VH-VL binders against o27280. Designs and how they scored, part 225

Target 1, 266 residues: o27280
Amino acid sequence: MDSMNVPEVLEIKRIVEESESVKTFIFSWDFRREVRPGQFVMVWDFRDEKPMSVSLIDPVRSEIGISIRRVGEFTDRVHGLSEGDLLGIRGPYGRGFELMGRDILLVGGGIGMAPLAALADEATARGMRVDALVAARTADELLFLDRLEAAGVNISTCTDDGSCGFKGFAHERLLTLEENHDMAAVCGPEPMMFQVMRILDERDVPAQLSLERYMKCAVGICGQCCLDDTGFRVCAEGPVFWSQELSRVREFGRYRRDPAGRRVPW

## First folded at step 9 (VH-VL)

Design Q24 (framework fv_libevitug)
Fold by ESMFold2-Fast, scan of step 9:
Structure Q24 (fold): chain C 266 residues (1-266), chain A 122 residues (1-122), chain B 110 residues (1-110)
Amino acid sequence: as target 1 above (266 residues)
Amino acid sequence: QVQLQQSGPGLVKPSQTLSLTCAISGDSVSSDSAAWNWIRQSPSRGLEWLGDTYYTSKWFNDYAVSVKSRITINPDTSKNQFSLQLNSVTPEDTAVYYCARVLRFSSAFDIWGQGTLVTVSS
Amino acid sequence: QSVLTQPPSASGTPGQRVTISCSGSSSNIGSYYVYWYQQLPGTAPKLLIYGNNQRPSGVPDRFSGSKSGTSASLAITGLQAEDEADYYCQSYDSSLSGYVFGGGTKLTVL
């Protein structure tokens, strides 16, 4: 849809400080343009445009939220904005998560909890049982714990340094958690997602994984969107993939892409 | 513990095909967590990566540009090993040949075979 | 010929700090991770440092790596006799579409 390809200039209605490095920017949204958890929007500060996952979907208040981690010049400028300031938003784009079954597992690393927080809201609103494993390098980088707790989510945490919860990586913590889930959704650093996916495959739990790098592909910014010899079309499929699909993508864990779309190793 | 053991001829005549094998123990050649590599070392040119083989939904290869027209690296799942074939060898191909593993999400050669000296002469 | 440049030799006495440099370009070290390998005579290279500055399990903390711009360094503190070996850096080169190695540095413990 062409109307989705033109940025709307929207006023920042509210800003939520999620951590020292992460803020959620909340906008009024017309839900005649449906938004699903796992989809992203392009955020335009009138100089540069970057893809950002939708972390809050609230049709009752007619609001969406976009969580942004401060990592460079664009995000530094956006973090400097205040309520009442303007940003350009276009989208939503990409394939969102699909909910199935009654009991679901969410595994998020760092900012990867952003799209999973939106999914948790939808799943709990549907009456599903939600277990969330929230992983980060340190306690200060764990995101959305209060929001997940308020929604009734059963939360487990782990940090690389042991500053909160289990000391270790997400996949190590997952091995100590119960096996009874109808599906899982996973978002975070790709090495973490791969290790988690292997455990879930062994447990016969279908998993969906969200890959940030395929957000640009979904809007046609990436020049090389076909990743295997079978003609798999990433532009139509990303950023959320089923584990069965993703395990067959030649480049997953073997190569990444630079800004020019060139294959480079890990 | 993962170990790599190489076997093959130590002397190859110019224009012949060099053939080496690397037997894997402690891991599977079809493991989707690994890529299996060939690297050679000569006094004049040092360490050179030649190529790899790895499995996802099917087998894939990547080859160094310098040898791409002459090289084949193939897995053998029944014997849990992989091979190197290098065609039309010249004295410049004289080197110690190593097999080595790279794990998915890494570019480190973390496990190496013992090495096989191959001399191309006569 | 080696794509990455290392000094052919380095030396130190027991207990000292020694550094070995590895110089490249924007198509390799400037864009990609650096790895280091130790090779004792008659043996295969052994992974010593990965991801610019990480140590595999079992590698002493005397060994450390660093990267700045298009160059990398391996540092050995508290030098010991058993550290006498050849050391190689490795990266990836986008113009060659392959892994590349330094020429190696022969470290002598005096």
Scores: ipSAE 0.149, ipTM 0.669, lowest interface PAE 5.4, mean pLDDT 87

Design Q25 (framework fv_libevitug)
Fold by ESMFold2-Fast, scan of step 9:
Structure Q25 (fold): chain C 266 residues (1-266), chain A 122 residues (1-122), chain B 110 residues (1-110)
Amino acid sequence: as target 1 above (266 residues)
Amino acid sequence: QVQLQQSGPGLVKPSQTLSLTCAISGDSVSSDSAAWNWIRQSPSRGLEWLGDTYYTSKWYDDYAVSVKSRITINPDTSKNQFSLQLNSVTPEDTAVYYCARVLRFSSAFDIWGQGTLVTVSS
Amino acid sequence: QSVLTQPPSASGTPGQRVTISCSGSSSNIGSYYVYWYQQLPGTAPKLLIYGNNQRPSGVPDRFSGSKSGTSASLAITGLQAEDEADYYCQSYDSSLSGYVFGGGTKLTVL
């Protein structure tokens, strides 16, 4: 009855190797079903289903792309697929990014650049000025640099080990960048996002943050959402939240969940 | 520079309530980037975490299982401080009590108060 | 007894390398970060190492931390007289739902 909850079996049209650990899987898409940057889909390999952010939205070519990092059994199986193979896709789900103003900042860590790359495409197509801070542990995990450059994005990079760009963390690099932005969008490891959010709040720049662990909440799987016994809306329709919404989430930055689902500190 | 300054009585009688206060300067007790902790140190038990309080739109607290039934940690935003109340004390509660800060996304006690020796006797 | 096990004492002479061990289990060190604190006589503990092997600003690089399996160690190279102190390891324990500390190691500089 809910047509969005029925997987559509799609052929893998093209695979782009983004890095040794990341591939983008490209599918033909009917854009009568709208997709916005920051939204995700459920990817089904006919055995298991996982949420994945949409990293490419191309209405001209009638394509979407889904970027997947190899981290476990499901993603290992998907990485073993070839062009012409089939995957189930359902969605899109969740709240996407909202564009505001004329000058925007994107701050992405590792695979967190995936939804931000789609946002960069939309923002540049709308004539916005886009600055992107692309962060990773090592040079090999810096993603979408060529695509961002081709779109006309002003790129800054940093790596924890100094193998490319600024040596240090995203928030350390951000402190050396211009303060003049109308909004920011941030996606990456939660500790990185929190540090970046604090700097942007001090600069009075409204920020949107994309949290992977809230993707399942948007489709009714609440086991990975923060619990708030005070009655605040903790499992809001994610994965994108404004920074002021995240200030109301008890567990954000205080606790995480271990493999058994127990609340443990960082 | 963040500083924590402790105050409270050094002697408490068995069965009574131990009460200590930690005053914060250079940061806000309601800062959403910090949690405010009590830790004690005794020769027999070493360093022992007692509990914390923190603000994230609302006040929350967590306590070590060993003291949970008799401990309360309370913030006071008007005075920029937080307190410890430990009920029904015994000589086993004799220790140096420290307040300490943990930053969000960390388990490190990065700033400590000077410590208060509390003796439970007579 | 303390949840994390440290030797009660360690010693060295100036210029030498000293290591202090900290042993736990899968419910603590095996799953969570390890932290180290230095306590000089009559003072509060001071954060020396966080996140297994990171130094706060102001801590000399002759202090280093490491972790393997359910054990961690603190290494002090080029030992100096002012390093004479008590050293404590700390982690989190999921079975206790709380922070846990080692029993402490008294380091004597001969």
Scores: ipSAE 0.027, ipTM 0.596, lowest interface PAE 6.8, mean pLDDT 87

Design Q26 (framework fv_libevitug)
Fold by ESMFold2-Fast, scan of step 9:
Structure Q26 (fold): chain C 266 residues (1-266), chain A 122 residues (1-122), chain B 110 residues (1-110)
Amino acid sequence: as target 1 above (266 residues)
Amino acid sequence: QVQLQQSGPGLVKPSQTLSLTCAISGDSVSSDSAAWNWIRQSPSRGLEWLGDTWYTSKWYNDYAVSVKSRITINPDTSKNQFSLQLNSVTPEDTAVYYCARVLRFSSAFDIWGQGTLVTVSS
Amino acid sequence: QSVLTQPPSASGTPGQRVTISCSGSSSNIGSYYVYWYQQLPGTAPKLLIYGNNQRPSGVPDRFSGSKSGTSASLAITGLQAEDEADYYCQSYDSSLSGYVFGGGTKLTVL
């Protein structure tokens, strides 16, 4: 085996339509090759390769699922595929989530709920109490609610426009919840994650945050996936980081980079 | 409340097979959320992981390279326990033996048995 | 020899800060989380730190962990007499396909 790894060509066994813009693609998987919540795979459509988080891990059925939001040419092509069609899968890669304690809070924004759905399955299987705060701009962008409910997760929702649950942002909803948790896992837009992290730090709740947007660098040069102040590379040392590691990163939650590397506000 | 309780002989003769069991309460040995491990501790080698067993759709084992040729770790779902068999023991196998749990997708040994001192001597 | 290297002993007086190091390689600490265990005489090891730097419920905040490159450290601030114990680091090693432990550090509180 070579560190360059060749993609395995897998048949799409089942497709689940999660929303108008999100589908989960399900494949048979050999679990001698372990995959953990928070890890990603490279998905190859025989033209382009893109990193995607694993959203379903089912060793009983020998299946994994990969949830893909339609945002561009690659994802449009993949969304056009049917059951029985083929995709190349390489991986898994990256550092997954760590679980400990009795009670866990999951905070997911949009497609960021995908890796957290896989984590929720594992946490509930361990007998943990799982509270999930599911956030989106609108009700039709809330993901995995039926799956989380079936798993026994305690669900709170919020939408920016108030179309479902609390009207407001994830951090505003979190401020109205005073329950302490042994740990939290957070995935979504970086400004959301930054605000959530600050509240959890004040409550002395250790949090793990997934920085998925940088995983696109994994198809090129790993060094491009850098955090400004710490020199962390998401594809090498992430995508999952503890909140204590991110608390000193000036860029996190405040800035993004343009193509020239300049800091621009969110 | 998950608890691990070890049992087995404290004295084994050289060349014989060392046999220990670990009884599990508060969890199932066939739970797909956990791997069940054996670890030993001796003055000469320190803490040494020996291997594990875990279940998903079928049973799996991993064994440390140092003992792989002599070791078997087997689950027993009817008794909710798992065992260690170590063949052809020598005085160097004298150690305190622990069973321990690792939750799946973790590498932490979060629950340990009480330990069993096994002396290999005539 | 253990694949993870710890000093065999450390000592301090009550109230001091003590640090215990754990050194490995790219196949273990460089790629995987580090865990720390406290072992009181006659007892099984107890999980003290997981995920490089996180404490389980019930572990005092005077215990902290850190990791840099292929090395990790356990720090104990405000050292107390009851902290006298053996301390072990642990990781996973991809070249051995198994868990690896440090040789242990006997901490004496003077």
Scores: ipSAE 0.000, ipTM 0.451, lowest interface PAE 13.9, mean pLDDT 83

Design Q27 (framework fv_libevitug)
Fold by ESMFold2-Fast, scan of step 9:
Structure Q27 (fold): chain C 266 residues (1-266), chain A 122 residues (1-122), chain B 110 residues (1-110)
Amino acid sequence: as target 1 above (266 residues)
Amino acid sequence: QVQLQQSGPGLVKPSQTLSLTCAISGDSVSSDSAAWNWIRQSPSRGLEWLGDTDYTSKWYNDYAVSVKSRITINPDTSKNQFSLQLNSVTPEDTAVYYCARVLRFSSAFDIWGQGTLVTVSS
Amino acid sequence: QSVLTQPPSASGTPGQRVTISCSGSSSNIGSYYVYWYQQLPGTAPKLLIYGNNQRPSGVPDRFSGSKSGTSASLAITGLQAEDEADYYCQSYDSSLSGYVFGGGTKLTVL
């Protein structure tokens, strides 16, 4: 009780440069505090605290990894850190992915591959067949390909510019793939996730989607956590949701909420 | 391809109800990926959004504050269309009326009907 | 009155570049995406640019959009006679809680 809400000051053991804009920070972790793929932690640089998805879960080495994309002042500061430097970590928080069936599909866009890489590790360890569709703007922004290959994942790629794999968007590539799956997990830009979700619905494949923008709301930090206009707080139960849950949320894709709680369009 | 086709009377007397219909082809009025809008255009006020209807488990409406007390937008799933009713019209409601679609994850009006000129005159 | 301000007219010659401005405030363009529409005489507006700078399928690459601060611009390069039309910008306004449009710009190809 409350032990997860106290930040532990942890030493950065290793930093992996995933791309020009993404780094994975690896820490020793006491697995008496369990963590599951799809969950997130709050990362504290002793000035600000931000939610970050867990991208590596390794009980054998007693390590977790947190992948961070450089998008602003906080992430710029964290990217400037070196091995041996300290960060505060609290959590994990949120609902993780649930695995079902034998054959699963992962669809990730950009940094959205981070929680899916952890899920791929767990699914493979459970003996599941894993197909991953990895999407990015360009080849150098594709993430975790080596990790997925090492895990035995069957990888398809697509890039907007055609520099690696299919030229086009994730949902366009998915339309050319005919294999049936028992379940899918999707993480990336919400417009991409919605297009992928519609195709999977047509194919009767249940999908789980990770809505990373709502992670802060899952710990009760902000009033803009509502995803529908009746005030339902789906983000308190997130960040991972089944597609049939999101299909009933009017706000998903129609509105966001501003800091005052008012509806604003996309 | 998606197309919107409008119908309704082009002349309405002051104090009466303006009624227009927009028929949808190539998409469903109950599609959870779309909201169905009414927009009008007049020389004095330019382009003005009036409201919309959309379906996500149930029907919803949003209306512009300027017309909210007089406006109703209703879907009809059996005919795959949606309508506009504007009560107590005045000459200031004279305009070309358009129906239009907005998709999820967008605020763009990507498909428009052909437009209907409605004149409010005694 | 239009909430977003556009020049009432613009002109250019074939092959040249024309820019149409759209000015707003922090409650609209400064905070939200901008969209552009082309309207030919006697027709409905047609979506030309969405999300500040994206083109729908079928819109030529000579049309481009940009946004800086509280203002947006539509640029037309390689101007053609067929580009003669009215152009409208659109955004959302948080103080009005609704969609807002510019007053329109009549583009003449000389």
Scores: ipSAE 0.078, ipTM 0.611, lowest interface PAE 5.4, mean pLDDT 87

Design Q29 (framework fv_libevitug)
Fold by ESMFold2-Fast, scan of step 9:
Structure Q29 (fold): chain C 266 residues (1-266), chain A 122 residues (1-122), chain B 110 residues (1-110)
Amino acid sequence: as target 1 above (266 residues)
Amino acid sequence: QVQLQQSGPGLVKPSQTLSLTCAISGDSVSSDSAAWNWIRQSPSRGLEWLGDTYYTSKWYNDYAVSVKSRITINPDTSKNQFSLQLNSVTPEDTAVYYCARVLRLSSAFDIWGQGTLVTVSS
Amino acid sequence: QSVLTQPPSASGTPGQRVTISCSGSSSNIGSYYVYWYQQLPGTAPKLLIYGNNQRPSGVPDRFSGSKSGTSASLAITGLQAEDEADYYCQSYDSSLSGYVFGGGTKLTVL
């Protein structure tokens, strides 16, 4: 649909401060354009355009939410906006998560909890049992705990410094959790996702992983998301991939791409 | 417990090929969680990474730009080892050579071989 | 010659704190993790710190790492005679497409 490719100028209806560094921007949305968890939109501040995962999907209130972490010039400008200010939004784009089975595991690190929070809402609304492992460096960086609790999600936390829940990394905490899920969804830093994927693969739990770097491939930006199996591959549709697809990617968990498309370690 | 054991000649003449082997125990050379590296150490250059070999769905190599035209690093899955061949050696290639593992989880050189002193002289 | 810059030597007395610096640029330390290795005479380097500030199992908590901007530091508290060794920092460099090391610091325990 052509209308999906033209930014719609929307008023910021509400801003939720999720943490010192993360805000959720809420907009009225016309749900004739369906949005699914795991999809993203392009956010335009009238100067630059960046992909952002959809973190809230509420067709009853006719609202979507977009959670943004302060990491650079664009996000600093957007964080400076107030309720009533305008942003351009186009999309949604990309492949969303697929729900299967009865019992699901969500594993999120930092801002990676944003798309998983939307997925948790859909899964619980379908009557599924949801376990979430929420990981961050410190307690202050754990995101969406109140929202997950309100949705009826069974929450486990871990922090690198031990300030909340298990002291350690997500994969270390996962080793202490029950092995009885029909599927998993994972989003966070790639080294974390690689470790989690390996454990889930050993447990025969099919996993879907969301890769931020592949969001631009879904809208046709070449050179940022290509597989290096033969030296050069066509950009794969993302951002959500099954673990079986990612286990064959040389770069996943080992290398990333810089802006020029060169391989660099994490 | 993972161990790396090196073997190869300690003396090589200028213009010849240096050949070293690193035998792996406690892990597989085709493990998709690891990359297998060669690093050398000399008074003039310090520690210098030379390259690696690793397996995901197929075998790959990365080589340092300084040696790329002269170096080959090859795995041998049947013997669970990997090798270094460095062509056209000069006295500047005199160094202690180490094999080492990079574990993807840490991205660190977490296990090192014992080292082999290679002297390039007539 | 080395891509990352370390002081060639450092010294301290038992029980004191010593810090070893490692300086780079935006193409290496400014963008990538920093690692530290301890090398005792006649032995291979041993991993001491990974991921800027993480310790492998078996490394005493007297050793700690930190990173700020394009520089990193290794701190050793409660210095012991056994800590006398060469210490190397390591990162990755995007312009070289490869791993890079510091020139090494010889730590003497007085």
Scores: ipSAE 0.000, ipTM 0.409, lowest interface PAE 15.6, mean pLDDT 83

Design Q3 (framework fv_libevitug)
Fold by ESMFold2-Fast, scan of step 9:
Structure Q3 (fold): chain C 266 residues (1-266), chain A 122 residues (1-122), chain B 110 residues (1-110)
Amino acid sequence: as target 1 above (266 residues)
Amino acid sequence: QVQLQQSGPGLVKPSQTLSLTCAISGDSVSSDSAAWNWIRQSPSRGLEWLGDTYYTSKWYNDYAVSVKSRITINPDTSKNQFSLQLNSVTPEDTAVYYCARVLRFSSAFDIWGQGTLVTVSS
Amino acid sequence: QSVLTQPPSASGTPGQRVTISCSGSSSNIGSYYVYWYQQLPGTAPKLLIYGNNQRPSGVPDRFSGSKSGTSASLAITGLQAEDEADYYCQSYDDSLSGYVFGGGTKLTVL
C-alpha cells in the first residue's frame, strides 16, 4: 500500500494509435504490485499530474497500457512524446471491477472503452462469455474494436450519426438487445451510464459503473467531495461502483459540480 | 512505515474522564489522505467505532451516536498525535481502546495502534 | 447487538474451504464497501480485505472477499492452523453516519 504513493519514472516502451485523438502508452510493469481492470494511475510529465485509467494489463509480457485522449494542455504534451521518452507513474489507485458469473455485458462510450478493454481481457481469460456494446458519436471514434474481436468478444456498435452499426445512443441500442447476462460493466459519459444503469436494473442485471470524475479528486485537495456529507466514501472508494451504490447518489446522471461546488446540469 | 503508538492511564474511576493519546510516525496527522480514528473492543459490545478527526481544508470530527454527547477527539499538529477524551465514564466503558488510520484511497482501517486496556472501576 | 450479522463461530479442517458471512441492509453493505479484519489472540485487528475483495500486501491469496446485495462473505481456501483467529466485517452506515462492525466470528481449525 505504501508503494502506491511513490512515483516511478518509466520508459514509454510502445505507443499504439487507437484513433486520431487517442493513444495507448505501454510500459514495463512489476506485477508483484497488483493491477486490476477499473483502476487508475497518476501520470506525471514532470510538470503536471493527471489520473488515467489502465487499459492494458499483460502479466505475460510484464506490461501495462494507459490510454489517453487528447483534450487539453497536459494530454497534448503527452501525445507529443515518443517511444523511449519518460513519464512518472504512481499507483494503481481506486477500486477495480469485480467479475462474477459466466457472462458479462460491457457498455462503453468513447474513451470509457479503455478500462473496459482491460476488463474484457480478464473476463475472456477466465473463460467468461463477453458481449460488448461500443458507442461513440461517429465511426472513427469507436475504440478497441480490433482488440475486442481478437479476444473473442461479441461486438455490437452504435453511433449517434449512424455511420457504424445502430443509429442512436447506447441505451437505445441496449433496449434492442434481449440477452441475459450475469453482470454488466459500464463506462462512458455520465448521462449515458445513468440511462444504461436504469435498463440493467429493470432486467435484474447487477452492474458496475466507472465514474471518471471521482478519479480527478486524487490530484489534490478536492474540497467539493470532502465537504459533501458523503465524505471519504465517494472519493476514496471510486471510481467503480455497483449500480445499487449509485442509486443512492442523487447527483448521478443529473448534475456535475463546477470548481465552486455548484450543481450544473450535464 | 506508518506506526501508531498509544499512551494513557489503564484505570479510571466512574464519573471521571478517560483520556488517551495516539502518536503517529511515518505520516502526518494533517494529511488530507487520512482520517484518525478511535475504536474500542469489549466482550459485551464487540468492536465499536467511536469517532475520528481529519483535515481537508480545515479540521473535522465525526462521532458515533452512542458516545457523541461525551466524546472529544482532538489533533495536535505540533506533536503529530491525536487524543481521545470520554467524559462521565461508567463500568460499561471498560474496553481495549485502539487508535487506527483510515486511508482515502482504500477507506479501510489499515494501521492500528497496539491497544490500551482501560478498566473503569472504583 | 451488532448492526452487521456474522455467525459467532465457524470451523474447518486443514486444507478445507471455509466461508464467513456478513449480513447487513441497504443503509450499509447494500450501499458501501465491505472490509474484513483478522484478530489473533492478544493482538490488534489487522486489515485482511478492503474494498469488498482486495488484499493488502502480505495477505495470502487463499483469503478472498465477495459482496452481493446486502451481504458479504470472506472465503478462506486451503485452511491452515495459523488462520485460527477472530474475523470481523466492517462497512459504513448512512442512517447512523458512522462505521459499523459485525459481531465477529471465532474460526477454529480442527
Scores: ipSAE 0.000, ipTM 0.392, lowest interface PAE 18.5, mean pLDDT 82

Design Q30 (framework fv_libevitug)
Fold by ESMFold2-Fast, scan of step 9:
Structure Q30 (fold): chain C 266 residues (1-266), chain A 122 residues (1-122), chain B 110 residues (1-110)
Amino acid sequence: as target 1 above (266 residues)
Amino acid sequence: QVQLQQSGPGLVKPSQTLSLTCAISGDSVSSDSAAWNWIRQSPSRGLEWLGDTYYTSKWYNDYAVSVKSRITINPDTSKNQFSLQLNSVTPEDTAVYYCARVLRFYSAFDIWGQGTLVTVSS
Amino acid sequence: QSVLTQPPSASGTPGQRVTISCSGSSSNIGSYYVYWYQQLPGTAPKLLIYGNNQRPSGVPDRFSGSKSGTSASLAITGLQAEDEADYYCQSYDSSLSGYVFGGGTKLTVL
């Protein structure tokens, strides 16, 4: 119980280079602490601590994986580490995805495919049909295609520049997919998730969306994460939300809060 | 067009296994766009979904919680059919049993078999 | 009891509009598509409406479906004698991890 709030120092067992900018760090994990897709951990490099989604959950090998994109000083330092080096990990935290029905659509943008890759593994293991729409700016930023294929997932791709698959955005590709699904899970840039949610709502497909900006709220840190017009408590409910809740939030997909609490467009 | 044709016994004794078969024509049992379902109908319980089988790189089954411990639904790709086995039957299992298709595109029971009345009595 | 609630009977006269309701909860109709089936005596159910409001080929346009919140409705306009049948709604339920049906509505054309 208390142990979830104290970082455990773990050895990096394996590093998988997913792309030029993304690596998956794999650790031995004691599954007496359950981990579900959509949950995150706090990663501590002994200077700073940042939330990272779990991208691999392997109880057979007793391993978890954490996929990290190189975007700033913390992630640059972590990318410089090697197998055998140490990181502090605490968690898991937050609400994971719930699986329902027999037929699931995954829609992931960039690093948002990380938690969805873990979800795909669980969904296929539970006997669900899995369709994945994998979106990125360029072909080099499409993630986990080989892993999804190995899991038996039906894959569609799109890139903004047309370098792989459909040329266009995730929501434009989704409009050309005519298959019904019992549920969907969506993770990626918030404007992409907003457009995808609108299409899924029109199709009456219930969707769960993972909002990275609310990960701190899931560990009890309050502030800019409170949602407009709904009044519900994101600290108790995030980072994964159902689409019918988010459709009532004027801020979703249009605005975020800066450190001063001001609305800024995405 | 797609047709489903059911066969199996109409009378089963309590504690025995109920076995029914559904033969498919006009579609493949291993079609990755279809799931193959069993549904029953009784005056006391109404329409009740029992479970399904379907193929996406491997075979899967879903079963209703109420029958999960007693039910097996199996495909037979060589005969293009699927079957229902329900173990340890009681008089409460007396019903008309239907096989039915669900399409991924529609997620609806769009094609139904003719139905088989199964009576569980001694 | 059925998981989805329908009135056990409904009636109308030829040419009238009749509506059959189907009530559920957030774990079924509130989150998933609703489907409607017509069952004539001695026959298997026939799909009338899928995806809340869509008609399969061969279903007359006087049949329509709608959904609002945790409830759905089947509407029959220009009621005809051959519409006399049992009507069932169906959805999926996340708490049961399975498909669920309404108890059925016996429609009588007076």
Scores: ipSAE 0.000, ipTM 0.389, lowest interface PAE 18.0, mean pLDDT 82

